VHH binders against PI-PLC X domain-containing protein At5g67130. Designs and how they scored, part 43

Target 1, 376 residues: PI-PLC X domain-containing protein At5g67130, of Arabidopsis thaliana (Mouse-ear cress) (q93xx5)
Amino acid sequence: CSNGNCQLLDSCSSATDCVSGLYCGDCPAVGRSKPVCTRGQATSPTSIINGLPFNKYTWLMTHNAFSNANAPLLPGVERITFYNQEDTITNQLQNGVRGLMLDMYDFNNDIWLCHSLRGQCFNFTAFQPAINILREVEAFLSQNPTEIVTIIIEDYVHRPKGLSTLFANAGLDKYWFPVSKMPRKGEDWPTVTDMVQENHRLLVFTSVAAKEDEEGVAYQWRYMVENESGDPGVKRGSCPNRKESQPLNSKSSSLFLMNYFPTYPVEKDACKEHSAPLAEMVGTCLKSGGNRMPNFLAVNFYMRSDGGGVFEILDRMNGPVLCGCETLSACQPGAAYGSCKNVTVQTRTPSMDSTAGSNSGGSYSGSVQFSRSLAS
Short names: E, the ipSAE of ESMFold2; O, the ipSAE of OpenDDE; V2, 0.75 times the mean of E and O plus 0.25 times the DockQ between their complexes.

## First folded at step 22 (VHH; framework vhh_rezetamig_d1)

Design ee3 (from dd1 with L101M; at its last look DockQ between E and O 0.79; V2 from the best seeds 0.76)
Fold by OpenDDE, look of step 22:
Structure ee3 (fold): chain B 376 residues (1-376), chain A 123 residues (1-123)
Amino acid sequence: as target 1 above (376 residues)
Amino acid sequence: QLQLQESGPGLVKPSETLSLTCTVSGGSISSSNYYWSWIRQPPGKGLEWIGHIYYSGETKYNPSLENRVTISVDTSKNQFSLKLSSVTAADTAVYYCAREMPDRRWDYPFDYRGQGTLVTVSS
């Protein structure tokens, strides 16, 4: 097969061989060196089951979303640091990413995205001005009126009103979910329908508690629990809470961020990790969280998989919660909870409804863009 | 001031073993507070962590390279070394030695790094 006709797990040679929603990729880490069509796009959970509180859904999040291996080097930047992603922010969003982790630093009299150390950005750790990424987010939100994006900021910005000014300059204020409306004490969030109606479609969290009052940017660990990042977070059979976070089974917050990425990024292993190991860890964290399903799944190299990848995992996270089925793909819109259709997992392409912007609920309108080399 | 300097051949043939040494000056490797790491950056790619060693000789390696990597330390010389066996063109990179902070919260955990040395794998 070729020219956009290749189905899931069919052999392919280029990204354009696969049907919409799929891309051509290999997974040598599992002994599969021959490229096949793999999932490259999420199924919008709200397109299947709409109208639930925001905290009932699970969304894909990219760890260090800005750390794109394919990003051009800006003048004056050396950029000797680690990469976590392979696609642009725009492409990530188009492919169904709805959470972005951003590390923001003061740098060159501006706010930059950096993979840095000790709260300081350097020429060898700097990527680009944060405003550039935020403008991509704005463009996406503008073009996709039913979508909700969440940004989590590892915040090393010290300039007064730095974040609020930055987001304002990016044109993102009009989408801002206000802190005053965020649920406390583990209460449910507004429905996604209500959020969209109110145009409260951007959730922003910071790691700096004081900025909630000072700048109106929500303190992350007031509203969510989070497991450890890095190696401790990917240790089999273990899902410890991050030190800044309450215990995962705490009822004081209603959101759960699950980190699943190693301390040092390993690009070649990502396709393997995004399958059975990740699924297992979801179970582990679910248990640790007191049977609370994570609302955000944060990963590196989100496109790499051996078939269904993180997208299938997301479906398996959403299905049980949203419709009582093992996977979102088995859900039947309008059907009673627990009414599941027979589906073959990992054999079907996600149905992407092109009717982005219709009042009928949020759907992903993006197309798969393969920016990384197939020879990786 | 702590300084790290990589040394070794800049050219290695395929299937041979890449060998590099890091000389540390201005401080002692025999510190309980740090690891000593090897990292590399292939052309046009990001950093890859190869592994690190503790002054006691305890090592940890990148799983993707573990079967080919050996890191050793010589506290008497204030040096630590990298051996990477069975090299291919894919191992062409600028190699850095670095001091790794024990605090793992940082995306870039190296407070000191060498200037780097280009190692090209070519016949």
Scores: ipSAE 0.879, ipTM 0.946, lowest interface PAE 0.5, mean pLDDT 92
Fold by ESMFold2, look of step 22:
Structure ee3 (fold): chain B 376 residues (1-376), chain A 123 residues (1-123)
Amino acid sequence: as target 1 above (376 residues)
Amino acid sequence: QLQLQESGPGLVKPSETLSLTCTVSGGSISSSNYYWSWIRQPPGKGLEWIGHIYYSGETKYNPSLENRVTISVDTSKNQFSLKLSSVTAADTAVYYCAREMPDRRWDYPFDYRGQGTLVTVSS
């Protein structure tokens, strides 16, 4: 196949061979010698099943969302740190990412995004002022009035009122989901419909407990359980809670953040990571969570896989919870729970119109193509 | 105070073995609080973790490289070394040795790093 007509899992030789929304990616880590078309965009779960409590949905989350392998260098500085993603915040959101992990530091008389250590940012670990990406989030929320975004902050900001001032300066106050409305004892969150109607469409969490009372930024582990990140979080058969979290099966909070990424990002292995191993780990973490499906799935290099990738896995996480079906694409809007479409043969990516031009699927408009010189 | 210095050939032929040594000065390699790591940065790309060694000899390697990587330590010389076999052009990179903080999750967990040495794989 060629010229935009290659379907999911068809062999491809260039970025433009694949149907819009599919990525032509190799995966030598699974023994493939030739690239195939893989999914690069999500299916919006609320476009299929709306009106449920927020804590019933699973959303794609990008680990260190700002740590972009294709980010421009700072003037006069060579960046020496690990990268976790390959595209801009805007593009991540446009491809269906709805959770962003951000690491914020006091740096250069400002608040910066850095991929660094011990609460200290250096020129060689710095990416950009945090307000820049927060303005990308504001633009997305303004342009997409029914969408909800979650930000998880690894917080090394010490300047007083630093976070609250930062978000206010980015124009995000008007979307802010207030701490006073967050469920405190594991009850359901408001429905996604209610959150949209009140324009409470930005959830922000910090790793610093004092910031909740001091600045109105929710302390993350008061509201969610979370498995261990890094190598312990990808060890087959094991899904231990992180130190700050209560046990994964605790009913004291309503949200479940699942991390799935190794301690050190390895771009060329990400395609294998986001395939059968991730699907198996979802099952392990579901069981460890007391049969609670995670609400966030946090990954590196979110578009890399050997096929349906993180996007197919999200569909299989959402289907059972939202509509009682094996996958989201089998859900029938407005039908009774468990009333499923027949999806016996996969022929194309959901929301991808066979007559549509490049990158024209439903509400998703992001790019899944990269320059060969940047992506190789 | 603590300093790490890479040494070894800057040019290696395809299919041969890349061999580097890191000399630690201003501190002891025999420390229970740290791992000793090899990392590399291919041209125009981000950092890649190769592996680390504990002073007692315990190693852990990047799964994508583990079939080709050996890291060893010589505490009597305060040195640790990297051997990467069967190299190709894809192994061209600036190689760094570094001290890694264990049992902690940091985005960049190296509190000391050598200045780096460029290794080019070319015939």
Scores: ipSAE 0.620, ipTM 0.858, lowest interface PAE 1.7, mean pLDDT 88
ESMFold2 (binder alone), look of step 22: mean pLDDT 88; pTM 0.892

Design ee4 (from dd1 with R104K; at its last look DockQ between E and O 0.62; V2 from the best seeds 0.75)
Fold by ESMFold2, look of step 22:
Structure ee4 (fold): chain B 376 residues (1-376), chain A 123 residues (1-123)
Amino acid sequence: as target 1 above (376 residues)
Amino acid sequence: QLQLQESGPGLVKPSETLSLTCTVSGGSISSSNYYWSWIRQPPGKGLEWIGHIYYSGETKYNPSLENRVTISVDTSKNQFSLKLSSVTAADTAVYYCARELPDKRWDYPFDYRGQGTLVTVSS
């Protein structure tokens, strides 16, 4: 096959061989000798089932979203740190990423994104001024008036009012979801429809508790439970809470952030990680969360898989909660909860609580492309 | 002042074993508080963690490399070393030795790193 006719799992030599929404992915880690068409874009859950509380949806999140080879270099400085992603923030958002983990530091008399040590940024760990990334987010929110984005900040900024000034300068204060509307005792969040109507479409969390009172930036672990990141978070059969988090089955927080990435990123293993192992871990974390489906799935190298990848897994996380079906593609807008159409799936179904109602709307748009050129 | 220095051949033939030694000076590798790591950066890519060793000999390796990697320590020489077998062109990189903090909350957990040595795999 060729010229946009290759289907999921068909052999390919370039992304243009694959039908829209797929790219030509390599996964030697599963013993595959040639690239095949793999899924590269999310299905928007609100385009299928709209109008539910925000905490009923699951969104794709990129760990260290800014950390990739394409970020500009400081003059004469070679960057020496781990990369976690392969494309721009704009491309991530266009492909359906709706959560961004960003690490912010005082550096060069500004606030920079760095992938660094002990709250200190160095020339060789620095990526770029944070405002550059935030302007990409502003552009996305401006062009996509029904979309909601979440930013989670690993916060090493000490300058007074640093975060609030940064976001205002990026033009993001007009989308700001106010802390006063965030549930504090495990209640439902406002519906996604209400959030869009109020233009409260940017959620921002910080790792520093004092910033909530000082700057109006929500302290992350007041509003969500979170499993351990790194190697403990990818150990089969185990989904322990992060030390900053309440126990995962605590009912005092409405949101659940699931991390799934090893301590040290390994690009070549990501395609295997984001396949059957991830689907199984979703089931484990659902159980550990007291039968609560995660609301964010945070990964490295989000495009890498052996087929349907994180995108298929998100469909299977959203289907049961939003419409009572095994996967989002089986949901029937306007039908009764649990009334599903027949579809075929490629990964294990997570064990899940299927209590949510339904509605439908638009879809994601974005570029599907090979994240790393064979020529580079 | 603690310093780490890589040494070893800069050119290795395909299918052979890459062998590097890290010499620690200005401090002791016999510390219960640190791991001693090998990391590398292929051209145009991010850092890749190869593995680490505790001074008593306990190791942990990157799963994608573990069948080809051996890290060892010689406390009497204040050195630790890397052997990577069956190399290919994909193993061409700048190799660093580093002192690794045991606290895994940091994205770049190395408080001291060598200058790095380029190893090219070429026939």
Scores: ipSAE 0.701, ipTM 0.887, lowest interface PAE 1.3, mean pLDDT 88
Fold by OpenDDE, look of step 22:
Order: structure tokens, then sequence, then C-alpha cells
Structure ee4 (fold): chain B 376 residues (1-376), chain A 123 residues (1-123)
């Protein structure tokens, strides 16, 4: 198959060979050197089951969303640091990412996105002005009036009213979900329908507690629980809470952010990790959370997979909660809870092609094509 | 001021072993507060963590490289070294030695780094 006709797990040679929503990628980590069509787009849970509280849904989040390996180098920046993504913010959003983790620093008399240390940005850790990414978000929200985006800021901004000014300058105030309307004591969030109607479609959280009162930016761990980031968060059989977070089974907050990325990013392993290991960890964290399903799933290299990837995992997270089915794909809109259709799970055992030609470069170069808008 | 300097051959043949040494000056490797890491940056790519060593000799490696990597420390010389066996073109990169912070909350946990040395794998 070729020219946009290749289905899930079909052999492909280029990104354009696969049908819409799929991407041509390999997974050498599982012994599959030949590229196949893998999922490249999330199913919008609200397109299947609408009208529920926001905290009933699970959304895909990209860890260090801005840390794009393919991002151009700006003048004056050397950028000798780690990458966590291979896709632009715009493409991430187009493919169904609805959560963005952003590390914001004061840098060069502005606010920049950086992969840095000790709360200071450097020439070798700087990526770009934060406003550039936020303008991408604004453009997406403008073009997709029913979508809700969540931004989590690791906040090292010290300038007075830095964040509020930044978001205002990006034109994002009109989408702002106000702190005054955020639920307390573990209560449900407004319905996604109501949020959209009120145009409260941007949720922003900061790691700095004082900014909630000072700037109207919600303190992250007041409203959500979060497991450990890095290696402790991906340890099999363990899902400890982040030190800044309440216990995962706490009823004081209604959102649950699940981190699933190692301390040091490993691009080659991502396709393997985004399958069975991730699914297992979801189960572990679910249990640790007192049977609370994570609302955000944060990963690196979100497009890398051996088939269904994070997108399939998301479906498996949403299905049980939203419609009582094992996967979102089995849900039937308008049907009673637990009424599931039969879905064919295309699980192809990747054939170890022994003739792995010398082209050691994975077919997936990290560039993701624009997918169709998830806007129903 | 702490300084790190990489040394070793800039050219290695395929299947051979890449060997680099990091010389630390202005401070002691025998500190309980830090790890000593090797990292690399392939052309056009981001940093990859190779592994680190503690002054006691305890090591941790990137799982993707673990079977090929050996890091050692010589406290008497205030040096630590990297060996990467069975190299291929994919191992071509600028290699850096760095002091790694014990706190892993940082995206870039290296407060000091060498200038880097380009190692090219070519026949």
Amino acid sequence: as target 1 above (376 residues)
Amino acid sequence: QLQLQESGPGLVKPSETLSLTCTVSGGSISSSNYYWSWIRQPPGKGLEWIGHIYYSGETKYNPSLENRVTISVDTSKNQFSLKLSSVTAADTAVYYCARELPDKRWDYPFDYRGQGTLVTVSS
C-alpha cells in the first residue's frame, strides 16, 4: 500500500502512505525495523461521550512540550540540552494533545522556555520565547472553538506579574478558566459543554503557589495530585506521589496528572514504553490513586509507538470511565453505560525482519504531519 | 573554579572501542555530593545521557547503552573515563563529561561540563 491507503500496522515507506490519523514509524526497540502505520492521532473523548465534568476525561499531555528536537536554533542560543518531543506545538495540538508542560524562565529580558537547572536559563538550555508557543496555542483555540487546552508551568519566572502579562500578550485571556470557578475539595469540574459555552477553554497551572492570588494563575497541586516524575514515576509496580503533591488517593483535589517519562529522555525506547509498560503503569497508578483514573497522561515523544501507542492507552483509560467499555473505541454514543460494540483490536506481532538494511535511522524522523482537526 | 576536560581520539573505526578520559581540575572527584557523567550529542540531535559514576565506583548506565558502556574513576588522578565498545556510525557525536547534580528535578542536571570532544566513527 502507498499514497495514503495504508491501514494500521501495514507496511509503509513514508509518512504519507498511511491513512489519515496514522503515521509511518518503526520501533527497533521491539525488534521491528520496518516501518508500519501507527496511530498518530487521538480520538476526542468528548466526540464520543460529551457533557461530562472535565475531570471525568483523560487527556494526552506532552512533557516539556516545547522541547522539540526539530526546533530551529535561534540566534544567540547554543541549545546543548535534552529533547523530549519531536513535534511542534501546533502539530501536537492537531494530533490531539490537550495538555502542555512548559518550563518558563526569565531569560534575555523576556520569558523563555528552557531545559535548564537551578531555576536559571542559559544560552545552552534556552529554546525560545514562551510567547511564541502561547501564540500557537491561541491560534489553535481560535480555530477550534470546542477544544480545551491545559498548560502546566514549571515556573521560574520572577518578574512581577510575569505570567499574567505574558498570557495577556499572547491573547489568551479570553479563554482563561478563572481560579474563582475552579472546584475545591475534590469536587467535579464544570462539564466540558459548559466550559466551552463559557469559553473557559484554557486551564493554566503554575508551580508557584503565591501566583494564584497575585496573578490569578492556579497553583497546580491545589487542584491535582501528581505522581513522581522521571525514573521513580516509571518504576514498575510503583506509583508514588510527587513530593509537592498530596497522596494520589487524596480527595482534596479532583484532577490526577500521571507522569510517565524517564529522568533522561530516551528517544529509541519511547515506542516500546508507550505500549504494554505504560498500560501496566496506568493500572498501578489507578490503584495508588484509589481507583481514580488519571486525567492527564504526560509522556515524551508522544508519536512513537509500536502500533496504538499512547493514543490506544488513552482510549483504554477513557473507555471504562466514560462508557463502561474497555476502550473508548467500543463506546456507543447515546447508548447506556456498559453497552459496548465489538471492536477489532489489530494486534499484529511485529515480524522481526532479519534483513534490517544498514539504514540505522528509524523511519520516524520526529517530524509529524498535520492531522485533521479533532473538533467535532 | 571546577573545570572538566575531555581527552581521547577523535576518530574510531567501526566495531572498535571508543575511549575517553575526563580530567577534573579545580575540585575533587571524591565528593559525596555529585555524580560524574558522560553525555553525548549526535549531530543534529539532542543530548543523550550515557551514564555516570560515583566517587566510590558505583555506576549507572543508560539502558540503551548498558551492554557497551563502562565508566571508571581514578580518584588519584582526579579522572574518570568512558569506554564504549562495538561502535558504529550512530556513535558519532560530541562527547561531554559533566558533573551531575544529585537532585534530579532539573532538566539539565549538570552544573559543570567540559568543552566536548568530537568523536567520529568512520572506516
Scores: ipSAE 0.890, ipTM 0.954, lowest interface PAE 0.5, mean pLDDT 92
ESMFold2 (binder alone), look of step 22: mean pLDDT 88; pTM 0.895

Design ee5 (from dd1 with D103E; at its last look DockQ between E and O 0.71; V2 from the best seeds 0.76)
Fold by ESMFold2, look of step 22:
Structure ee5 (fold): chain B 376 residues (1-376), chain A 123 residues (1-123)
Amino acid sequence: as target 1 above (376 residues)
Amino acid sequence: QLQLQESGPGLVKPSETLSLTCTVSGGSISSSNYYWSWIRQPPGKGLEWIGHIYYSGETKYNPSLENRVTISVDTSKNQFSLKLSSVTAADTAVYYCARELPERRWDYPFDYRGQGTLVTVSS
């Protein structure tokens, strides 16, 4: 197949071979000899089932969303740090990412995004001024008036009023979801419809408790439970809470952030990990949360999979909660909870590989097809 | 102050074993507070963690490389070493040795790093 005709799991040589919403990726980790079309876009849960409390939805979140090769290098400096993603913030948002984990530091007389240690940024761990990516978020919110974005800040900013000033300078204060409206005792959040009507479409959380009173930036763990990140968070059969979080089954807060990424990013294995292993871990974390589905799924290399990837898994996370069905695609807007449509299984057998030598097992090297599936 | 220096061949033939040594000076490799790590950066990509060793000999490796990697330590020489077998062009990278902080989850947990050495895998 070619010219945008290739379906899910069809062999491909570039993203333009695949139908809209699919990406051409290799996955040598599962023994595949040739790249295939895999899902590259989320189905917006609010486009299927609107009007529910915000805490009923699950959103894709990118861990260290800024951490990729696209940021310009500082003059005379080679960047030497781990990357967690492969595309721009704008592209992530267009593909359906609605949560961004950002690490913010005082650096170069500004606030920068860095992937660093001990609250100190270095030239070789720095990516860019934080305002650059916040302006991408502002542009997205401006052009997509029904979309809601969440930012989780690992906060190493010490300048007074640093965060509030930064967001105001990026033009984001007009979208700000006020702390005073955030449920603190496990109540439902406002509905996504109410949030859109009030233009409260940007949720921002900090890791520093004092910033809530000082700057009006919500302290993250007052509003959500969160599992451990890194290797403890990807260990099969275990979904422990991080130390700042209450136990995952606590109902004292309404949101649940699930992390699923190893301590050290492993790009070449992400396609396998974001498939059956991730689906299994969602089940584990659901049980650990007292049968509460996570509201955010935070991953590295969000596009990598062996087929449906994080996007298929999000559909299976949203379906049961939003409409009582096994997957979001089975939901029927306006029908009673649990009234599900029959979904035709879209299975396509890949053709026999006749293009020997096209699969080297290397790092991601193909082009990525992007669309605005959540902007319509 | 503490310094780490990589040494070893800059050119390795495919299917052979890449071998590097890190010499630690200005401090002792025999420290209970740290791991000693090998990391690498392929051209145009981010860092990749290869693995680490504790001074008593315990190791942990990147699962994607564990079948090909061996890290060893020689406390009498204040050195630790990397062997990566069956190399291909994909193993071409700048290789660094580093001191790894185990006490916190940090995004870049290396407080000291060598200057790096380019290893090219080619015929």
Scores: ipSAE 0.701, ipTM 0.887, lowest interface PAE 1.2, mean pLDDT 88
Fold by OpenDDE, look of step 22:
Structure ee5 (fold): chain B 376 residues (1-376), chain A 123 residues (1-123)
Amino acid sequence: as target 1 above (376 residues)
Amino acid sequence: QLQLQESGPGLVKPSETLSLTCTVSGGSISSSNYYWSWIRQPPGKGLEWIGHIYYSGETKYNPSLENRVTISVDTSKNQFSLKLSSVTAADTAVYYCARELPERRWDYPFDYRGQGTLVTVSS
């Protein structure tokens, strides 16, 4: 197949060979050197099951969203650091990413996105002014009036009113979900429908607690639990909470951020990690969280997969919660909870059942449904 | 002030073994507080972590390179070394030695790094 006619898992030679929503990619880490069409876009869960509280959905999040391997080098920046992504913010959002992790630093009398250490940005760790990325977010929100984006800031900004000013300058105030309306004590969030209606479509969290009162930027760990990042977060059979977070099974917060990325990014291994290992970890974290499904799944190199990738896993996270089905693709809009259609999904991702100690990699055959909220 | 300096050949033939040494000065490698890492940056790409060694000789390697990488430490010389076997063009990069922070909580966990040395794999 060629010229946009290649289906999921079909052999391809270029991105243009695959049907819309698919990406032509290889996965040498699993012994597959020939590229095949893999999922490149998420199914919008709200396009299938709408009107539920925001914390009932699972969204794809990109770790260090700005750390794009393909980003051009800006003048005066050396950028000798690690990359976590290989796609622009705009493309990430277009492909269904709805969570962005951003590391913001004071740098060059401005606020920059940096992949750095000890709260200081350097020429060799700097990427670009944060405003550039935020403008991409603004453009996306403007063009997509029903979409909700979440930003989590690893916050090393010290200038007074730095974040609030930054977001205002980016034109993002008009989308701002106010702290005053955020649920406390583990209560449900507003429905996505209500959020959209009120144009509260940007959730911003900071790692600095004081900024909630000072700048109106929500303190992250008041509203969500989070597992450890890096190697401890990807350790098989283990899902420990981040030290700043309450225990994952805590009822004090209604959001659950699941990190699944190693300490050191390995691009070529990502396609393998985003299948059976990730599915297994979702099960592990689900259990650790007291049977709470993560609301955000944060990964590196989100497009890398051996088939369904993170997108398939998201569907399998959303299905049970939103409609009572094994996967989102089995959900029937308007049907009663638990009313599932028979679907054949071409996925190599095994069940997320953590009790299944063995990689029961079920081979799935079928088609993947792409529901895009953007393309009515 | 702690300084790290890479040394070794800048040209290696395919299938041969790349060998580099990092000389640490201004501080002791025999510190229990740090790891000593090798990292590299291929042209036009980001950093890749190769592996690290503890002063005791304990090592951890990037799984993607594990079968080809050997890192060793010589505390008497205040040096640690990298061997990468069976090199290909894909191993062409600027190689850095670095001191790695123990917390490993940072995106960039190296508080000191060498200037780097370009190693080109070519016939």
Scores: ipSAE 0.856, ipTM 0.931, lowest interface PAE 0.5, mean pLDDT 91
ESMFold2 (binder alone), look of step 22: mean pLDDT 87; pTM 0.892

